# Ledger of designs, part 15: VHH binders against Phototropic-responsive NPH3 family protein NPY3 (NPY3)

Target 1, 272 residues: Phototropic-responsive NPH3 family protein NPY3 (NPY3), of Arabidopsis thaliana (Mouse-ear cress) (q9fn09r205to476)
Amino acid sequence: DWWVEDLAELSIDLFKRVVSTIRRKGGVLPEVIGEALEVYAAKRIPGFMIQNDDNDDEEDVMEQRSLLETLVSMLPSEKQSVSCGFLIKLLKSSVSFECGEEERKELSRRIGEKLEEANVGDLLIRAPEGGETVYDIDIVETLIDEFVTQTEKRDELDCSDDINDSSKANVAKLIDGYLAEISRIETNLSTTKFITIAEKVSTFPRQSHDGVYRAIDMFLKQHPGITKSEKKSSSKLMDCRKLSPEACAHAVQNERLPLRVVVQILFFEQVR
Key: E = the ipSAE of ESMFold2; O = the ipSAE of OpenDDE; V2 = 0.75 times the mean of E and O plus 0.25 times the DockQ between their complexes.

## First folded at step 7 (VHH; framework vhh_enristomig)

Design a3 (from s48 with S31D K64E S102E; at its last look DockQ between E and O 0.42; V2 from the best seeds 0.00; counts 0 for: pae E 3.1 > 2)
Fold by OpenDDE, look of step 7:
Structure a3 (fold): chain B 272 residues (1-272), chain A 118 residues (1-118)
Amino acid sequence: as target 1 above (272 residues)
Amino acid sequence: EVQLLESGGGEVQPGGSLRLSCAASGFTVSDNYISWYRQAPGKQREWVSTIYTGDSTNYAESVEGRFTISRDNAKNTLYLQMSSLRAEDTAVYYCAKETWDEGEFDYWGQGTLVTVKP
């Protein structure tokens, strides 16, 4: 809609007033409102589309924080009014600009409702400077928690088990990929955090545990000094029976895995 | 049997666009790390892009912002959308399946030639 671009030229206060008026009058779809917000954010928030470290001015950060919080408050309530990608961008910016906890929670809740639509890159959210990790891993945990909460709510409302299972499967795959990637790039990822995140999706339906294996292996590669117990706990996240032949072939030669796990894999291969 | 078959190569003018395809068989592309490589005449094979199992992507600096790697899970096919092509992009482009170990590959396609000429 041509008017969406025009609205993006307005100050945030005027923009808010106009959008509010439009909503009150009715006749505009929530999706259009969402689009207007997205266009506005893309134009008015530095680094929104492409994360740039260019926010060096404290004053600017405060202004951007306020702007972002305003936009979050303007989000339509309808689930399909905004894309998961847009929400994730908002969340990333919210962390960067150190927005209020309420805004971040709201965004996390909304993302959780659509978590299956996210990709691994979406979950790589930079932590504020000065932290132990470059990426905010806790926020991902929060997103998963929100997803679980929403899924449980749907189950209570007698939604088809099939839809939920598909969604869970997709999220499991997503998180497996995330764990692999974060293990590779985040050297300060603790064993406890890795396991905690993995356990949140460990019961989700999966056709294959290859993704989990990859995550485990990557983690083990990056943590050569972990205890035997930790190694065992990490490896328990994987069902050896659900590994592909290729994964099995790799795993049986993997010196980083506990011997017991290797033996289990060999056993199951023989029984197949 | 695992196979990778590249297609979509051809001649294109500088500034033009081309989309390469890599049809995979014998394995699921969404469950593997798949990469594009290219080899220019008289040069060594160089890494171009990788797509990971979680849809994360990585690009060589020389192609960043111009190339896009993607996959169609239903078709079990990998793609490389190339835009703003340059003469230096002229090469045979290969699709490669990575092993579980980073930097290692177990299967390569035969490649498809991309020629960027005025």
Scores: ipSAE 0.127, ipTM 0.564, lowest interface PAE 1.6, mean pLDDT 89
Fold by ESMFold2, look of step 7:
Structure a3 (fold): chain B 272 residues (1-272), chain A 118 residues (1-118)
Amino acid sequence: as target 1 above (272 residues)
Amino acid sequence: EVQLLESGGGEVQPGGSLRLSCAASGFTVSDNYISWYRQAPGKQREWVSTIYTGDSTNYAESVEGRFTISRDNAKNTLYLQMSSLRAEDTAVYYCAKETWDEGEFDYWGQGTLVTVKP
């Protein structure tokens, strides 16, 4: 605890040596080692708290890349040792400082196993310069794929479906919120990418489809030139029967939706 | 009837802190996306932060790391903890229930003024 802040003053090579010695001696919980790494990263990595393009020196970028790669290598294996938010900040920095694919894959794997702990803001990761989109949507797709893969493995080895269903429900809420937000802020979000992301979590349990509706409506609002076939494809992502009364009331007045969808909502409301 | 009542604004020195509150009635805070917005005199209204169902969050780049959005579902109340305040944070702060579209009535309340001295 107190030694954590003192260690953040050290060079990365000395920090690594000290932490390695502490781990070898034992008696320190992995969570404390994770805290030491987080404090070190926050103090030593420029822009760690928010993704930023302020780096103007190639030597500094290479130095920060090496620092990041060292910190990733030092992450304790224990799932609870580091937060999902910290892992995502490391991933954001690894994109900014162009770390190797091995480090990015390991971070993605670890984020995937904790994805239900993430915030929408965590998933808004800046794309590399020169890309079509401001935000990297493919990296989020990878994180979801890692979550799905690991959840499927847990289901095969462990019949504890209640815990996995709770995680899936939380991830569904997270991704619905992400889709709503990325639709608002990413001008170049394609219908294909929107649908691909939404479909990965489409079978996850949800108390209602209000979140799916919010995401679809935001996408339609921000993409008024979308074709009729694309509107139809996007609208199929939600189950109108699972909309709350509040969502139904909004949707029946919503001219952005295909008329057939509005009629379906009115029909199911009558059937009750 | 949906109502939002902001409070906790005031005058502070640069680097100071304030905690804003938003008491909600007519809807359940935990079932909705709720946001803070701000409007400086003569400027366009600007998004600050959103809290989603499940308590996931997002922040504008200008406030990330300094502001924390949270809620107390038992009190049906939203909070914005503001720290390391700067002169550019001076604005009237509004809480808003995120409809699928922006609303004009009862959507923004009257707001609460935060003034950070230069």
Scores: ipSAE 0.421, ipTM 0.769, lowest interface PAE 3.1, mean pLDDT 84
ESMFold2 (binder alone), look of step 7: mean pLDDT 81; pTM 0.809

Design a4 (from s48 with S31D F105W; at its last look DockQ between E and O 0.08; V2 from the best seeds 0.00; counts 0 for: pae E 5.6 > 2, placed apart)
Fold by ESMFold2, look of step 7:
Structure a4 (fold): chain B 272 residues (1-272), chain A 118 residues (1-118)
Amino acid sequence: as target 1 above (272 residues)
Amino acid sequence: EVQLLESGGGEVQPGGSLRLSCAASGFTVSDNYISWYRQAPGKQREWVSTIYTGDSTNYAESVKGRFTISRDNAKNTLYLQMSSLRAEDTAVYYCAKETWDSGEWDYWGQGTLVTVKP
């Protein structure tokens, strides 16, 4: 629509007034307001599509921070109004432009409501400069905690239980993939951090534990200096009975796994 | 069925460039995580680069700034543009479809050999 594209030409102050007027008059779905915000952000926030940390101008940072905070304040409350991908891009930008805690908390809450819609690449959020890791793992823990908290509240209200199980399954798949990817990237990822994240979703339904196995295997492969105790603790995250035949075939030849685990898989293979 | 066919390998002088291709069938490259891996003679296969469904990319430290992963959705083809090649880059290069989104194990191509002359 012409008005969505034309609004992206406006200054942020005028954009805010026009959008506020449109919302007050009614007759426009929240999804259209969300589209307008997304188009505006894509045009006006430098590097919005790809997180960029090479901005050193303090005035530019403050200007972009103000713009971003204004856009966050304008998000419609309706869950369906904006995509998870857009919310995550806003969160990535909020880290780059050092937005306030309240904006990041609101974004995290909104992302938590829709976390099952994310992909692994969305969760690769660059850490603040000077950190020990390339990517910010703590922010992802926060997103998972928000999802868990909100899902538990929905379960208590007895709403759409089958939908909640589907959401949990999707998030389990997402986090298993995230753990595999961050294990590949971060050579300093501790066993404690790996297990802590995995345990947040360990009870979620899964078609199989192949994703859990893949995450464990990647962690072991990239962290050969961990102790036998750590190796044992990591391997306990998967239920060997829930591995597909293909995963079992791979695992029984995997020298990185503890012998006890390999023996358990072989016994299960014999009886299935 | 899923199929990945690498091409574009060859011999090159140090500092030279090559562009590898990975033609995909049986799935849509834009909807999947696809990676390049490489295996030098006598060594374990190592990760090189990944492109995600949102078109964000990531690279191993050893190739950052020298290699660029991309895709052409119309041709359902993945590319790896390699420049400033070094002797250490000599390897068989594989593209792979990641399994965590599909519940299947990684699918691999046959590989294409890149040789950087000493």
Scores: ipSAE 0.110, ipTM 0.555, lowest interface PAE 5.6, mean pLDDT 83
Fold by OpenDDE, look of step 7:
Structure a4 (fold): chain B 272 residues (1-272), chain A 118 residues (1-118)
Amino acid sequence: as target 1 above (272 residues)
Amino acid sequence: EVQLLESGGGEVQPGGSLRLSCAASGFTVSDNYISWYRQAPGKQREWVSTIYTGDSTNYAESVKGRFTISRDNAKNTLYLQMSSLRAEDTAVYYCAKETWDSGEWDYWGQGTLVTVKP
């Protein structure tokens, strides 16, 4: 809609007033409101579309923080009013601008409702400078928690088990991919954190455990000093019976895996 | 022997769409990490997208929302659906397979040229 672009030219205060007025009058779909917010964010938030480290001025950061918080407060309540991608962008910016905890929680909740729509890159959220990790891994944990919470709520409302299982399966795959990438990129990823995140989705339905195997293997590659116990714990995340032939072939030759796991894989291959 | 063969490249106008294909042989596409890369004239090869085992995906920021990576397991083929194409998308597009041991992209196709011009 042509008016959406025009609204993006307004100050945040005026924008808020106009949008509020529009909502009060009715007749505009929540999706259109969401679109207006997204267009506004893209235009007014530096690095919103493309993450740039250019926020060098503290005053600017404060202004952007306020702007972002305002936009978050304006999000329509309807689940389909905004895309997961837009929410992720808001979350990334919220971390970058050090927005309030309430805003981040709200965004996390909303993303959790749509987590199956996210891609691996969406979960690579940069941590504020000065932290132990380049990426905020805790926030991903939060997103998964929100997803689980929302799924449980839906189950209580007698939603079809099939839909939830599909959603869980998709999220499991997503997290498998994420764990593989974060293990590769984040050298300071602790074994405990890796396992904690993986365990959150370990019970989710999966057709194949190749994804989790790849994540485990990548993690082990990056942690040569891992203890035998930790190695065992990490390997337990994988069901050896659900590995593809190619994964099995690789795994049986993988010296990073516990011998017991290798033996299990060999055993299952023989029984097939 | 692992082989990758890209196809579907061509000339398209800005804003147009194009679907690239990568026919794989010697390995199962669904069981491997597969990526698209592109190289524009005079530029370095850059990562475009990856599809992970289990069909999770990742995209470069420059193509996010416009490109979609997918695969057909029955055909053992990787796809890249490109929409809202821009002049900057002009490049030779390559598909690549990861080697499990190295974690690197060791197998490459010959590439297919995509030209976006008015």
Scores: ipSAE 0.837, ipTM 0.934, lowest interface PAE 0.5, mean pLDDT 92
ESMFold2 (binder alone), look of step 7: mean pLDDT 80; pTM 0.805

## First folded at step 9 (VHH; framework vhh_enristomig)

Design b1 (from a2 with S102L; at its last look DockQ between E and O 0.79; V2 from the best seeds 0.00; counts 0 for: pae E 3.8 > 2)
Fold by ESMFold2, look of step 9:
Structure b1 (fold): chain B 272 residues (1-272), chain A 118 residues (1-118)
Amino acid sequence: as target 1 above (272 residues)
Amino acid sequence: EVQLLESGGGEVQPGGSLRLSCAASGFTFSDYWISWYRQAPGKQREWVSTIYTGDSTNYAESVKGRFTISRDNAKNTLYLQMSSLRAEDTAVYYCAKETWDLGEFDYWGQGTLVTVKP
């Protein structure tokens, strides 16, 4: 306990040496090492708790890059040693400080293993300079791909299906919320990108499709210039039979939806 | 039928902490996005934080790391734990329920005043 806070006062070189010695000795849980890394990062990395979009000079970026790469190299491999939120903050910093591909790939893999623990706010990662969007949507797509890859490996090993289904359900809720928020924020979000992300989680278990409807409707509201074909494609993402009565009541009055979707909802409500 | 009642405001020194509560009735609390907003005198309301279905969260940059949103669905209550308060945080704080007419919130509480004194 005491040593975690005291170590955060050390230079990165001394911090690394002390933590490496503690790990070599053994007898310290990986979670405690993870806590030490998180406390250190929060204290020593400028803007770690909040993504900074200021233009840093090249020398400051290089110095912080080295610090960040050292911290990433020290991450214990155990899944529960570090939080998903901490890993995502490291990833955000790695974009700001232009860390190498190896560090980003390892962070993405780790985040994918526990993506269900992320928050919508965590996924709002500023895009690199010069992109068409303010937020980096491709990095989120990569995180989802990592999650899907890891869950497919678990399925093949016939691990506990209830745990995998719970994780998938949580990720589906997360991504539904993310899609709604990014649709509201990014006026240039393409229909293709929206659908690509949504399809990655479309088969995941959901108690209802209200979240998918929420995301689709936000997309339609904020992108009124999309074609009839694009409206049809995006509306196919939801299963109208899985909408709650409240969502159905709203959807049947929703002028943004294709008429055929409204008719489909009414048909299923009649037979239900 | 929908009612939202904020409480927990008061005066604090800079660096102090407060916990705001919002008691809700008339809807299934866990099925909706719920947000905190604030309004300083003479300024427009600004978004502070949202808690989503599944209890995922998001925060305005100005409060990130200092404020924590949470809810207790059994008690139908939303919370905002505020730490490291600054003079700029002085405002009336409101909780708001998501509407199905997306992009707006259809119900607001009466508000609770937070004052951060010098």
Scores: ipSAE 0.365, ipTM 0.736, lowest interface PAE 3.8, mean pLDDT 84
Fold by OpenDDE, look of step 9:
Structure b1 (fold): chain B 272 residues (1-272), chain A 118 residues (1-118)
Amino acid sequence: as target 1 above (272 residues)
Amino acid sequence: EVQLLESGGGEVQPGGSLRLSCAASGFTFSDYWISWYRQAPGKQREWVSTIYTGDSTNYAESVKGRFTISRDNAKNTLYLQMSSLRAEDTAVYYCAKETWDLGEFDYWGQGTLVTVKP
């Protein structure tokens, strides 16, 4: 709608008033309101669409924080009112501008409801400066927790088991990809954190455990100094029976894996 | 033998759109990570985007919001939809396949040239 772009030219206070008035009058779909918010954010929040390392002055950051918090407060309650991508952008910005915990929680909850729609890149959220890691891994854990919570609630409401399984499968694939990627790029990823995140989705249905294997292998590759116990624990995340032939062929030659795991893979291949 | 063949490159104006394709053969297409890279004149090759197993995706910051990576497993084809093209997007674009051994991308196509100019 042409008027959405016009609204993006308004100050945040005026924008809020206009949107509130529109909502009170009725007749406008929540999705349109969501669109208006997204357009406004894209125009008014620096780096919203493209993360810029621009060191904004502290005063600018506070202003942006306030703006973002206002936008979050304006989100329609309907699940389909906004895209997962928009929510992720808001969350990334919220972390960057150090928005309040309540706003972050709300965004995390909303993203959790739609986690299957996210991509690996969406989950690479930069941590605040001064942290041990470049990326905020804890926030991903939170998103997974929210997803699980929402899934459990749906189950209680007698929702189709099939839908939940599909959603879980998609989220498992997503997290497998994320773990592989974060292991590759984040050198300070602890074994404990890796396992903790992986365990959250370890029971999710999967057609193949190739993704998990990739994540494990990448992690082991980047952590050559981990203990035998840690290697064992990490490897337990993978069901050797659910590996593709190509993954199996790789795994049996992988010196990073525990010998027991290699033997198991060989055994299962013979039984096939 | 693994083969990757890029197509769809050409000349476009700033703000324009272009769709690249990469035809893949010689491996189980759906089981591997596939990526787009690009190399501008006089510059090093840089990562653009990756599609993971399960069709999850990742993008370089410079192309986020403008480029979309996708795949058709039935056709063994990778795509890169490019929009809002900029002069700095001018490069030879390459399709790349992941290798299990290295955890890296080591199979490359010949590339397709994208030129963004007024």
Scores: ipSAE 0.349, ipTM 0.713, lowest interface PAE 1.4, mean pLDDT 89
ESMFold2 (binder alone), look of step 9: mean pLDDT 80; pTM 0.801

Design b2 (from s48 with Y33W; at its last look DockQ between E and O 0.05; V2 from the best seeds 0.00; counts 0 for: pae E 3.7 > 2, placed apart)
Fold by OpenDDE, look of step 9:
Structure b2 (fold): chain B 272 residues (1-272), chain A 118 residues (1-118)
Amino acid sequence: as target 1 above (272 residues)
Amino acid sequence: EVQLLESGGGEVQPGGSLRLSCAASGFTVSSNWISWYRQAPGKQREWVSTIYTGDSTNYAESVKGRFTISRDNAKNTLYLQMSSLRAEDTAVYYCAKETWDSGEFDYWGQGTLVTVKP
């Protein structure tokens, strides 16, 4: 809508007032409001669309923080009013600009409701400078927790088990991919954190465990000093019976895996 | 022998759509990491999208929301649905299979040319 672009030219205060007035009058769909917010964010938040490592002055950061917090407060309550992608962008920016915990929690809650719509890149959220990791792994854990919480609530409301299972399956795939990718690029990922995240989705329905295998393998590759116990614990995340033939072929030759796991894979291959 | 064959390239107008295909042989697409890359004239090859083992996906920021990577397991084929095409999307698009161990690309297709012109 042409008027959405016009609104993006307004100051944040005026923008807020106009949007508030529009909402009060009624007749505009929440999705349109969401669109207006997204367009505004894209125009007014530096690096919103493309993350730039530009060192902004502290004053600029504060201004951006305030702007972002305002936008978050303006989000319509309806679940479908905004896209998961937009929420992820807001979350990434919120971390970057060190927005308040409440805003981050709200965004995490909203993303959790739609976590199955996210892609792996969406979960690669940069941590503030000075941390142990380049990426914020804890925030991903939070997103998963929110997803689980909301799924449980839906179950209590007698929602279709099928829908929840599908959603869980998608989130499991997502997290498998994420764990593989983050293991590859984040050298400081701890074994404990890896396992903790993986365990959150370990009970989710999966047709194949190839994804989790790749994650485990990637992690082990990047952690050659891992203890035998840790290796065992990590490998337990995978059901050897749910590996594809190609994955099995790789796994039986994988020296990084515990011998017991390899033997199990061989055994299951023989009985197939 | 592992082979990748790209197809579906052509000339389109800005704002148009195009679907690329990558026919794979010698390996199972559903069990592997497969990526799309592109190389514009005079520029370096750049990553576009990846589909991971397990069907999770990732996208470059420049194509996010416009491009969709998918695969058909029955056909052992990778796809890239491109929408809202821009002049900047003009490039030779390549399909690549990643190795299991290093994440390096073992195999590349010959590429297919996409030209976005008014």
Scores: ipSAE 0.883, ipTM 0.951, lowest interface PAE 0.4, mean pLDDT 92
Fold by ESMFold2, look of step 9:
Structure b2 (fold): chain B 272 residues (1-272), chain A 118 residues (1-118)
Amino acid sequence: as target 1 above (272 residues)
Amino acid sequence: EVQLLESGGGEVQPGGSLRLSCAASGFTVSSNWISWYRQAPGKQREWVSTIYTGDSTNYAESVKGRFTISRDNAKNTLYLQMSSLRAEDTAVYYCAKETWDSGEFDYWGQGTLVTVKP
């Protein structure tokens, strides 16, 4: 909307007052309020569109922290009012500007409600300085846990089980892709961490296990020093019966896989 | 039909620069994950860089700070700007379309040779 762009020129205090007035009067959909917040954030938060970790100025950090906390407080509660991508950008900014735990917890909860809408790139959230990894893996575990918790709540209430299964399938595909990519990037990713994340979504429906295979292969490729026991444990994450013909053809020539797994794949191909 | 055609390879002195191009057809570069890989003679293919939907990027440690991946959506073309080239960068460079959303595996170009003189 036209007024959305004009409001982005205002100071945060004036923006807050105007938006609050518009909401009180009614007649404006929550989605339009969400758009106003998104446009404001994009214009007024440095690096909002692309996460940037060069915010070293203490005065700038404190000012941006306050602005960000104000925007989070103004988010409409309606699920459809804001996109998952916008929420994740807010979360990335909250890490950069050191927002309080309450704001991060609320953002994580909101992202968990919509996690099936994320892509792998959204989940590549830079870790704080001094961390062992380039990307923050723990924050992604939190997002998965929020999704699982909320999905279990919906299952408990017997709400729209077919929609929940579709949501779980999308998240499984997302996390399989995330594991593949983080395995490629993070030289120090432990076998324990890889398996822990994979197991959070291991029971979710999947059209095939090609994504799981891809994640396992990438992990093995990037971590050639792991033990035979670790290699076996990682390989058990996939169900060989659920591999596509293309994945089977790739896997049977893959020297990184345990021989036992290759033999099992060949055996089950006979039944196709 | 998905097709990828690399170009821009050639011979360069150490410390030199080179820009590789990858013309894509059969898909849009803006909506896909696209990567550069390289393979030196007698070695395994290794990942170099990826650009994701939404324009975030990642690089292998061996090339960080020296190589830049980018794309031109209007020309449906992927680029790899290489600078501060070293002898160990000598390889055939491939672009690839990642297929994380389906049961399909990566699509590869034919490759373009980069030679950095010792």
Scores: ipSAE 0.300, ipTM 0.674, lowest interface PAE 3.7, mean pLDDT 84
ESMFold2 (binder alone), look of step 9: mean pLDDT 81; pTM 0.811

